VH-VL binders against Nonsense-mediated mRNA decay protein 2 (upf2). Designs and how they scored, part 32

Target 1, 242 residues: Nonsense-mediated mRNA decay protein 2 (upf2), of Schizosaccharomyces pombe (o13824r41to282)
Amino acid sequence: LKKNTAFMKRCKSSLTSENYDSFIKEIKTLSLKKFIPEITAAIVEGMMKCKATKDILSSVKIVWALNLRFSTAFTGPMLANLYCALYPNPGYSLCHESYFELKQNENEVSEKDRSSHLLKVRPLLRFLIEFWLNGVVGTPEDFVSYLPSTDSNDKKFRKPWFEEQNLKKPLVVLLFNDLMDTRFGFLLLPVLTSLVRTFSCELFTTEDFEDKETLELVNRLNPVVWRTYLRKSLNSYVDKLE
Below, E stands for the ipSAE of ESMFold2; O stands for the ipSAE of OpenDDE; V2 stands for 0.75 times the mean of E and O plus 0.25 times the DockQ between their complexes.

## First folded at step 15 (VH-VL; framework fv_mosunetuzumab)

Design k1 (from j4 with heavy chain F102Y; at its last look DockQ between E and O 0.63; V2 from the best seeds 0.00; counts 0 for: pae E 4.5 > 2)
Fold by ESMFold2, look of step 15:
Structure k1 (fold): chain C 242 residues (1-242), chain A 120 residues (1-120), chain B 112 residues (1-112)
Amino acid sequence: as target 1 above (242 residues)
Amino acid sequence: EVQLVQSGAEVKKPGASVKVSCKASGYTFTEYYIHWVRQAPGQGLEWIGWIYPNSGDTDYNEKFKGRATLTADTSTSTAYLELSSLRSEDTAVYYCARSYYYTEYYFDYWGQGTLVTVSS
Amino acid sequence: DIVMTQSPDSLAVSLGERATINCKSSESVLYSSNRKNYLAWYQQKPGQPPKLLIYWASTRESGVPDRFSGSGSGTDFTLTISSLQAEDVAVYYCQQYYSYPTFGQGTKVEIK
């Protein structure tokens, strides 16, 4: 019991490369099945504290180890929790007005609100993309059934999380469409720019990779048609900047 | 023209504190991380930590936790390093430097450096 | 921490000749998800701050002369100055950013 409590504390605060071997050992040996709800909450909280690439990779591998042991009993709720941290309600966008205070007579967002939003969005989007690249998530269908019900008794307030046509689209396409939303100008430009630089090959390139193993993997995860679509969307976004 | 202009050299006694400033110009100060890196005489470079000036969020090399404090004033586009409980081994040139991208900590512009000398 | 080790510590090269600096990391800085090497090179002249030359192991920073090139992957990296100029006399540092930043000890390049 003491070991299970310590495991969950480390998920919440110590997702680091230094602790990786301990995590893998504990995932194989501890009786964790009854604690999956606590683990999913703790690990999403811990992800927001990862600030170096090496620790992000270790966290993705830890999540993958939990997925291997518990499958959708872990990954479904974990992905739903992660998604709800970005999208608290159906119909929200990453730039939803409730995140921001507007200046009087202008459609400007305060620097404080922008910075607070960037602190939350950066790690969460980074991890969703990492999970997509590592096969933890592909489309909304992988987690939509684990999202909170919006059906509360009043049909007027019911909304689906996703339209049916979007359930089978790559999640990264849906996220990047929203990330390129210019409702409040270019508020998420720093997030977009960082992700483009980090994952340009996997998201935007239409050129062949020199490594055929890498090319086959990328084509399975994100076919050329979607990479072409995202590149055109990015070009349109850049044109609006100018 | 991006510039990071630091405060002048300091001479301190062991046990004192020092506060070094770094004034940024030529770019949007709140969009970039400010890092602090030091270099002891004739030696290599050592990363101290970063601040994201817009939010005040910081992270530190474990070696400096408890002694280093990073702050920023967005109204003057100025970042600060305060180092307390100074020792002779803290004698170094202290640089501020900037990076833009989350987790991609390479430094495209550097301040001119501030020599801090700690001697009895 | 990822330890960065450069060789040689000092290097003397004739004007117009090739200078080669090696950098080894104690663990791989190649990120498997994007296949990029998280390594940068800096030039530092006496009395000046470091200047960024190369990032992603091989990408030249804007304004850096094309005689500077970076290569290598994983744990082994090289900075090459194809035709040494007088103004290239400096100390050169490698730096990883796969984890929190650490720097090599530096390589002093001189004219022979």
Scores: ipSAE 0.358, ipTM 0.748, lowest interface PAE 4.5, mean pLDDT 84
Fold by OpenDDE, look of step 15:
Structure k1 (fold): chain C 242 residues (1-242), chain A 120 residues (1-120), chain B 112 residues (1-112)
Amino acid sequence: as target 1 above (242 residues)
Amino acid sequence: EVQLVQSGAEVKKPGASVKVSCKASGYTFTEYYIHWVRQAPGQGLEWIGWIYPNSGDTDYNEKFKGRATLTADTSTSTAYLELSSLRSEDTAVYYCARSYYYTEYYFDYWGQGTLVTVSS
Amino acid sequence: DIVMTQSPDSLAVSLGERATINCKSSESVLYSSNRKNYLAWYQQKPGQPPKLLIYWASTRESGVPDRFSGSGSGTDFTLTISSLQAEDVAVYYCQQYYSYPTFGQGTKVEIK
């Protein structure tokens, strides 16, 4: 129990490259099954604190190891928690339709609060993309069943990704659709720009590669059809900036 | 044109504090990270930390935690480095620098540097 | 921390000749997903701040002359000046940003 508790604590506070080997060892040896709900929540919190690429990538590997061991029993809840962290409230959400509903009936969320939330979700956005690239998640259908009930007022928090028409779309497509939703202005432009720069090759490239090995890798990660789609979407967004 | 203009040279005694400013212009101040890097005379470059002016979020080199404080004033597009408990070893040129994007910590624009001399 | 080690510490090269600076990282700075190396090169002239030359190990910053090129992957990197010019006299630094930023100790390039 003590070891498990310590593990969860580290998930929450010390999800770094320095602790990578320890995490991997513990994931292999500890009886963690009973604690998966707590672990998934803790990991999401830990992910939010990552500030270096090395730590992010190490964390992705840690999550991948957990996914390998526990499969959907872990990955489902983890993704659900991640999503809920991204969209805890329509007022803080990334360009959700529900935002417009709130404007009619509720107090507007302060820009400061929204900005603070965006800072926290930056790592999570990257993690989500990394998980997609690594096959941890593909579409909203993969984890929709692990989300809280959508039959209540909470449905407004989840509806964009989990509408019938979107359930089978690549997760990254939906993510970037939200980020590039101009109905909310261009407040997310810095976040979008950062992600586009970071994942320009994997997600947006339509050019030929000089290195065949890299091309093969990129094609495996994200087929050209989706790269083309995302590129077009991005171009459309950029056109609206002008 | 992107510019980072730093405050003038400082002379301090050991144990004192110094505050260096970095005024940014030519771009949206809140969209980029400001880093601080120092260089002792005749020595290499040492990263101190970064601040994201939009949120005020910071991260520090462990070596400087507790002594360095990074702040930013968005109204004036100015970043500040305060270093306390100064030592002779803190004598260096201190640079502010801009990084492009989140976690991409390479520096495309630099301030001109501020010499901080710590002497008894 | 990732330690960056440059070689040589100093280099004297004749005008018009090739200058080669090596940089080694204690750990790989290669991101496997996109095959990008988190490495930058800077030029620093006396009394001036460093100037960004190369990022992602091989991408030239805007305005940087074509004679500057970066190569390498993983832990071994090279900055090459194909034809040394008088204005290229400076100290050059490699820097990784895979983790928290660390710099090489610098290489002084002089004219022979």
Scores: ipSAE 0.605, ipTM 0.838, lowest interface PAE 0.8, mean pLDDT 89
ESMFold2 (binder alone), look of step 15: mean pLDDT 95; pTM 0.962

Design k2 (from j4 with heavy chain F102W; at its last look DockQ between E and O 0.78; V2 from the best seeds 0.00; counts 0 for: pae E 4.0 > 2)
Fold by ESMFold2, look of step 15:
Structure k2 (fold): chain C 242 residues (1-242), chain A 120 residues (1-120), chain B 112 residues (1-112)
Amino acid sequence: as target 1 above (242 residues)
Amino acid sequence: EVQLVQSGAEVKKPGASVKVSCKASGYTFTEYYIHWVRQAPGQGLEWIGWIYPNSGDTDYNEKFKGRATLTADTSTSTAYLELSSLRSEDTAVYYCARSYYWTEYYFDYWGQGTLVTVSS
Amino acid sequence: DIVMTQSPDSLAVSLGERATINCKSSESVLYSSNRKNYLAWYQQKPGQPPKLLIYWASTRESGVPDRFSGSGSGTDFTLTISSLQAEDVAVYYCQQYYSYPTFGQGTKVEIK
């Protein structure tokens, strides 16, 4: 029992590549099923503290191990918690004014407010894309039923991507549409540029890959129709910058 | 023109502290990570940590946790390394350097270096 | 920690000849999610800070002459100077950024 408490504390504060083997061993040996709600909260908190590529990937593998053991009993609540952390008001875009406390002009934000938002949004988006690439999540259908309700009839706080026809669209398409929202300017440009740099082939290339294995994976996760759409959206976003 | 200009050489006794400054110009200071890297005489390079001036967030090489403190002043575009409880093996040239992308910590511009000498 | 080991420690090459520097990491620095190698190369001349040459193992930094090229993947990497010039006399370092940064011990390149 004390081991379970220590496990959850490490999930909160020590999701590192150095601890990876210990995590995998504990996931296989500890009796964790009754602690899944605590584990999901701790894991999401720990993810926001990861700051190196190797630690991010180790954390994705730890999550994958929990998914293999507990399936949707873990993964559903974890993804829902992650979504709620990214969208505390699920009807708002990532660029909504409520995240920034706009000065006198709704198209201007303080540098401090932008930095606070970047600290939260950057890791959460990175992990969602990593989970998508590793098969932990594909579409909103994978977690929408686990979202908490604040009002059973309040449809105004849902994104259009949760409409039935959109529940089966690649999650990354829906996320990048929101990330490229220019209604309040270019507030998440540093996040967008980092993600485009990191994942451009998987999200934006309109050219066929020479690597057949990569092409098959990318086409399964994000068909060329959607990559073409995202490339067009990115070009439009860049044109508005100029 | 991007520049990182560091404070001058320091001579310290064991047990003392040193604070090295790095003044940035020619770019948007808050958009880039500032790293500190040291090079002991005749030795290779050793990463100390980074600060993201935008938020004040930091991370450290475990070897330096508890002794190194990274800070930044966005109003003067200046980053600082403070290293306490100095030992003779801390004698090195200390560089500030910048990187842009989160998690991609390679360094496109470096300061000129600050020699810190620790001797009795 | 990912240990970076360079070979040779020192290299003497005639002007106009090819210089080859090897770098080996204790673990793969290939990021599986984007299939890129998180490996950089630096040049350091006496009395100067390091200068970035290569990132992602093979991408030249802006302004770096095309005689410098990087290759390799996973754990084994090479910096090649196709035609050594006098100004290329320096110590060269590889550095990984897949985890927190670590550097190779350096390779000194000199003219024969």
Scores: ipSAE 0.728, ipTM 0.887, lowest interface PAE 1.2, mean pLDDT 86
Fold by OpenDDE, look of step 15:
Structure k2 (fold): chain C 242 residues (1-242), chain A 120 residues (1-120), chain B 112 residues (1-112)
Amino acid sequence: as target 1 above (242 residues)
Amino acid sequence: EVQLVQSGAEVKKPGASVKVSCKASGYTFTEYYIHWVRQAPGQGLEWIGWIYPNSGDTDYNEKFKGRATLTADTSTSTAYLELSSLRSEDTAVYYCARSYYWTEYYFDYWGQGTLVTVSS
Amino acid sequence: DIVMTQSPDSLAVSLGERATINCKSSESVLYSSNRKNYLAWYQQKPGQPPKLLIYWASTRESGVPDRFSGSGSGTDFTLTISSLQAEDVAVYYCQQYYSYPTFGQGTKVEIK
């Protein structure tokens, strides 16, 4: 129990490259099955604290290792928790108040609060993209069944992602559609620009590959049809900036 | 034109604190990260930390945690580095530098540097 | 921490000749998904701050002359000045940003 608790604590607070080897060892040796719900929540919290590429990538590998061991029993709930962290209320954009304090009253979120929220959301967005690229998740259909049930009184998990027409769309397409939603202005522009730069090759490139190996990789990860779609969407968004 | 203008040279005694300023102009201050890097005389470059002025979020080199404090004033587009408990080894030129994208910490613009001398 | 090691420490090259500086990282700074290397090169002249030359290992910063080029991948990188000019006398630094930024110890380039 002590070891498991320590593991969860590290998931929450120390999801870094420095602890990578320890995580991998523990994932292989510890009896973690009973703690999967707590682990998934802890990992999402840990993800929000990542500030370096190396840490993000190490964390992706850690999650991948957990996925290999526990499969959908882990990945499903993890993705559900990740989604809920990003979208605490379906009526709000990614720029609205953090999932920690859903105020009953639609109080105006201060700029500072919004900035703080974006800092937490940014790594989660990247993680989702990384998970998609690594085959951990493909479409909303992969994890919709792991979301909390909604009734007439609680629709906070109901997003367009889970509409019938969107369930089979690539997750990254839906994500970027939300990021490029101009109904809430251009508040997400810094986040969007960072992600576009980071994943320009994988998500947006059509013909500008200098390396054949990279081209093969990208084609495997993301078909050109979706890259073309995303590029078009991005161009439309940019046009609105002018 | 993008400019980072730093405060003047400082001479301090061991145990004292120093606060260096970096005034940014020519771009939107809140959209970029400000980093601090120091260079001891005749030595290489050492990263101290970064601040994101928009949120005030910071991250530090472990070596400087507890001694370095990064702040930013968005109203004046000025970033500050405060280093406490100064030692002779802290004698260096301190630079502020700009980076744009999250987790892409390469530096496209630099301040002119501020010499901080720590001597008894 | 990722340790960056440059070689040589100093280099004397005749005007118009090729200068080659090597940089080695203690671990790979290559991002496998997009094959980008998180490496930058800087030029520092006496009494001046470093100037960005190259990022992503091979992309030249705007305004940087074509004679400067970066190459390499993974752990081994090279900065090349195809034809050394008088104004190129400086100390050059490699820097990784795969993790928290660390710099090489620098290479002094002089005219022979």
Scores: ipSAE 0.826, ipTM 0.913, lowest interface PAE 0.6, mean pLDDT 91
ESMFold2 (binder alone), look of step 15: mean pLDDT 94; pTM 0.958
ESMFold2, look of step 16: ipSAE 0.384; ipTM 0.754
ESMFold2 (binder alone), look of step 16: mean pLDDT 94; pTM 0.957
OpenDDE, look of step 16: ipSAE 0.795; ipTM 0.914

Design k3 (at its last look DockQ between E and O 0.61; V2 from the best seeds 0.00; counts 0 for: pae E 6.0 > 2)
Fold by OpenDDE, look of step 15:
Structure k3 (fold): chain C 242 residues (1-242), chain A 119 residues (1-119), chain B 112 residues (1-112)
Amino acid sequence: as target 1 above (242 residues)
Amino acid sequence: EVQLVQSGAEVKKPGASVKVSCKASGYTFTEYYIHWVRQAPGQGLEWIGWIYPNSGDTDYNEKFKGRATLTADTSTSTAYLELSSLRSEDTAVYYCARSYFTEYYFDYWGQGTLVTVSS
Amino acid sequence: DIVMTQSPDSLAVSLGERATINCKSSESVLYSSNRKNYLAWYQQKPGQPPKLLIYWASTRESGVPDRFSGSGSGTDFTLTISSLQAEDVAVYYCQQYYSYPTFGQGTKVEIK
């Protein structure tokens, strides 16, 4: 029990490259099945605290290891928690109150709350993309069944991602559709810009690569058809910006 | 145009503190990281830390933890580095620089602020 | 910390000739998932701040002349100036940002 609790604590606070080996060892040896609900919540919180690419990568690998061991029993709830953190309130915008800070009474999110939420969930955006790229998740259909099933929760969390026409779309497409939503202006432009830069090749490129190995990898990660779609969407967004 | 304009040169005695400012313009101040990097005379570049102005979140090089304090004023789009307990070894040009989220390469730099620590 | 080591410390090259600077990281800065190298190159002229030349090992920053190119992967990287110009006299630094930023010690490029 002590080891398990310590593991969960580290999930919450210490998802770093320095602790990677320890995590992997524990994932292999500890009896964690009983604690999966807590672990999934903890790890999402830990993800929000990642500050360096190296730590993000390590965290992705840790999640991958958990996915390998526990499969959908872990990955489903984890993704559900991640989604809820990103979209704690109804609506189309990412600019909502943090899931972890949700009040019982839903009020209009203040600008301050929006800013706070954006700061907290930025790492999660990257993680979600990383999970998609690594095959941890493909479409909303993969984890929709793990979302809260109460009527109130359904109203709160059943965003356009889970509409019939979107259930089988690549998750990153839906994510970027939200990021490029201009209904609230261009508040997310800096976030979008950062993500576009970070994932320019694997998500948005329509050009050939000089390195054939990289090209093969990128094609495997994200077929050119979706890269083209995302590129077009981005161009459309940029056109609106001007 | 993105610009980072730093405060003027400082001369301090050992044990004193110095506060350098970096005023940002030409972009949304709260959405990018401000890093601080110093360079001793004739030496290389040393990373001190970063601040995310929107939240005030900071991270430091272990070497500077406890002595360096990064702050930001969003109302004036100004970042600050305060370094306490100054030593002669702290004599350097201090730069502020901008980076993207989690991509800590620096596309824009301040002009630098010379801090001289001498008895 | 990831240690960055450049070679040589100084380099004298004739105008119009190729200048090559090497940078080695103590551990790989390659993100295996997308094959991106988290490495940047800077140019610093006397009395000026560093100027970004290259990021992700081989992507040239906007406005940087074509004669500057970055190559390499994993732990070994190279900055190449295909035809050295007078204005290229400077100290050049590599920097990794896979983890918290660390810089190479710099390479001084002079005209022979």
Scores: ipSAE 0.728, ipTM 0.872, lowest interface PAE 0.7, mean pLDDT 90
Fold by ESMFold2, look of step 15:
Structure k3 (fold): chain C 242 residues (1-242), chain A 119 residues (1-119), chain B 112 residues (1-112)
Amino acid sequence: as target 1 above (242 residues)
Amino acid sequence: EVQLVQSGAEVKKPGASVKVSCKASGYTFTEYYIHWVRQAPGQGLEWIGWIYPNSGDTDYNEKFKGRATLTADTSTSTAYLELSSLRSEDTAVYYCARSYFTEYYFDYWGQGTLVTVSS
Amino acid sequence: DIVMTQSPDSLAVSLGERATINCKSSESVLYSSNRKNYLAWYQQKPGQPPKLLIYWASTRESGVPDRFSGSGSGTDFTLTISSLQAEDVAVYYCQQYYSYPTFGQGTKVEIK
């Protein structure tokens, strides 16, 4: 009753490391099944407000606890909501044109609209990659059936990621191809640089790891063929900068 | 070329305030965090807080909360630390430093500003 | 509040020899699910700001010589200078960024 309302309010506003113990206790004890749609929306909204590493990492653990209790009944809708927040227009990449279609009806570039969207979704990029590393998501197949309907009868809201040939690709390969899209210039370069520095081993390293445990886990998550592909894509991106 | 250029050394009396500036150049000022770190003479490094210039959001080491105020002027690409109610133990070199979004290791540092608090 | 403790406080090493600096955190800075150790190393020469050497415990910053290497996991970390050069005389700091940044007390490296 009151406890469920407080839980959902904290999901929306207070995903913090200070509240971690309360979240874990309530996930284990509260009757939450009827509120999963509200929880998934609240969690994504709360993720957009996470600016500190401590809160991001705590929130990943909270999501994992919900996944352990509710499995795909939670993670499917949560990932669908996260995807829709990143890609409000499914026909466009993250780089530039998504900002034009949602907020611009004139032929001129809007720096203000781009900055606002990037501010909101930058934490979600980090969360998506952390979820991939932790096994919450692997491929588009994991959540494609939870994507919301469009505003036309029986038409689904889709992006090329969800075409048959892409459903089993590692999600991060599809994401980083979008981030490295140069058709509209290098608008996401600071974001890409930050993410490359954070996740280079998992995404771009073609050398064998010294630790056998590390090698087997990375190869399972992102096989060397895809890391080689992504490194070639990154090299091409850097060449276009020069 | 990324640069963080700080204001010059200051001498203050106990009880006064000081405001140190940090002007950024060579990168997109609003896309990175600015942190403040101090180092008392012959001692180690102590983190004060951060500001994210894009939004104006701040966070502080609890030790400095209430005395330190972090601000940024995006039109001049300049971050500021204001420290009030100065004491002799606040004598230190104050550095500004840049970090990536959410990852608080510091790839570029200002040259430092010596603040001396003496009677 | 994660306390970082370095050892030794001071270290004298002959030119061309190996220098080893240890850093211990009061709690783990490894997030095992993503396999990241949230630890950085800095070099500080007299009258200069710190300079980033290593992040993620073992990743060298661009332009840092390969004689510098970081290792360790969880609570125990090591910075190694495989062949000490004259320009490596400095104070070295470890720093965690799992939570509020905190620094070790520093290790002064000198030529023996």
Scores: ipSAE 0.224, ipTM 0.710, lowest interface PAE 6.0, mean pLDDT 83
ESMFold2 (binder alone), look of step 15: mean pLDDT 94; pTM 0.959

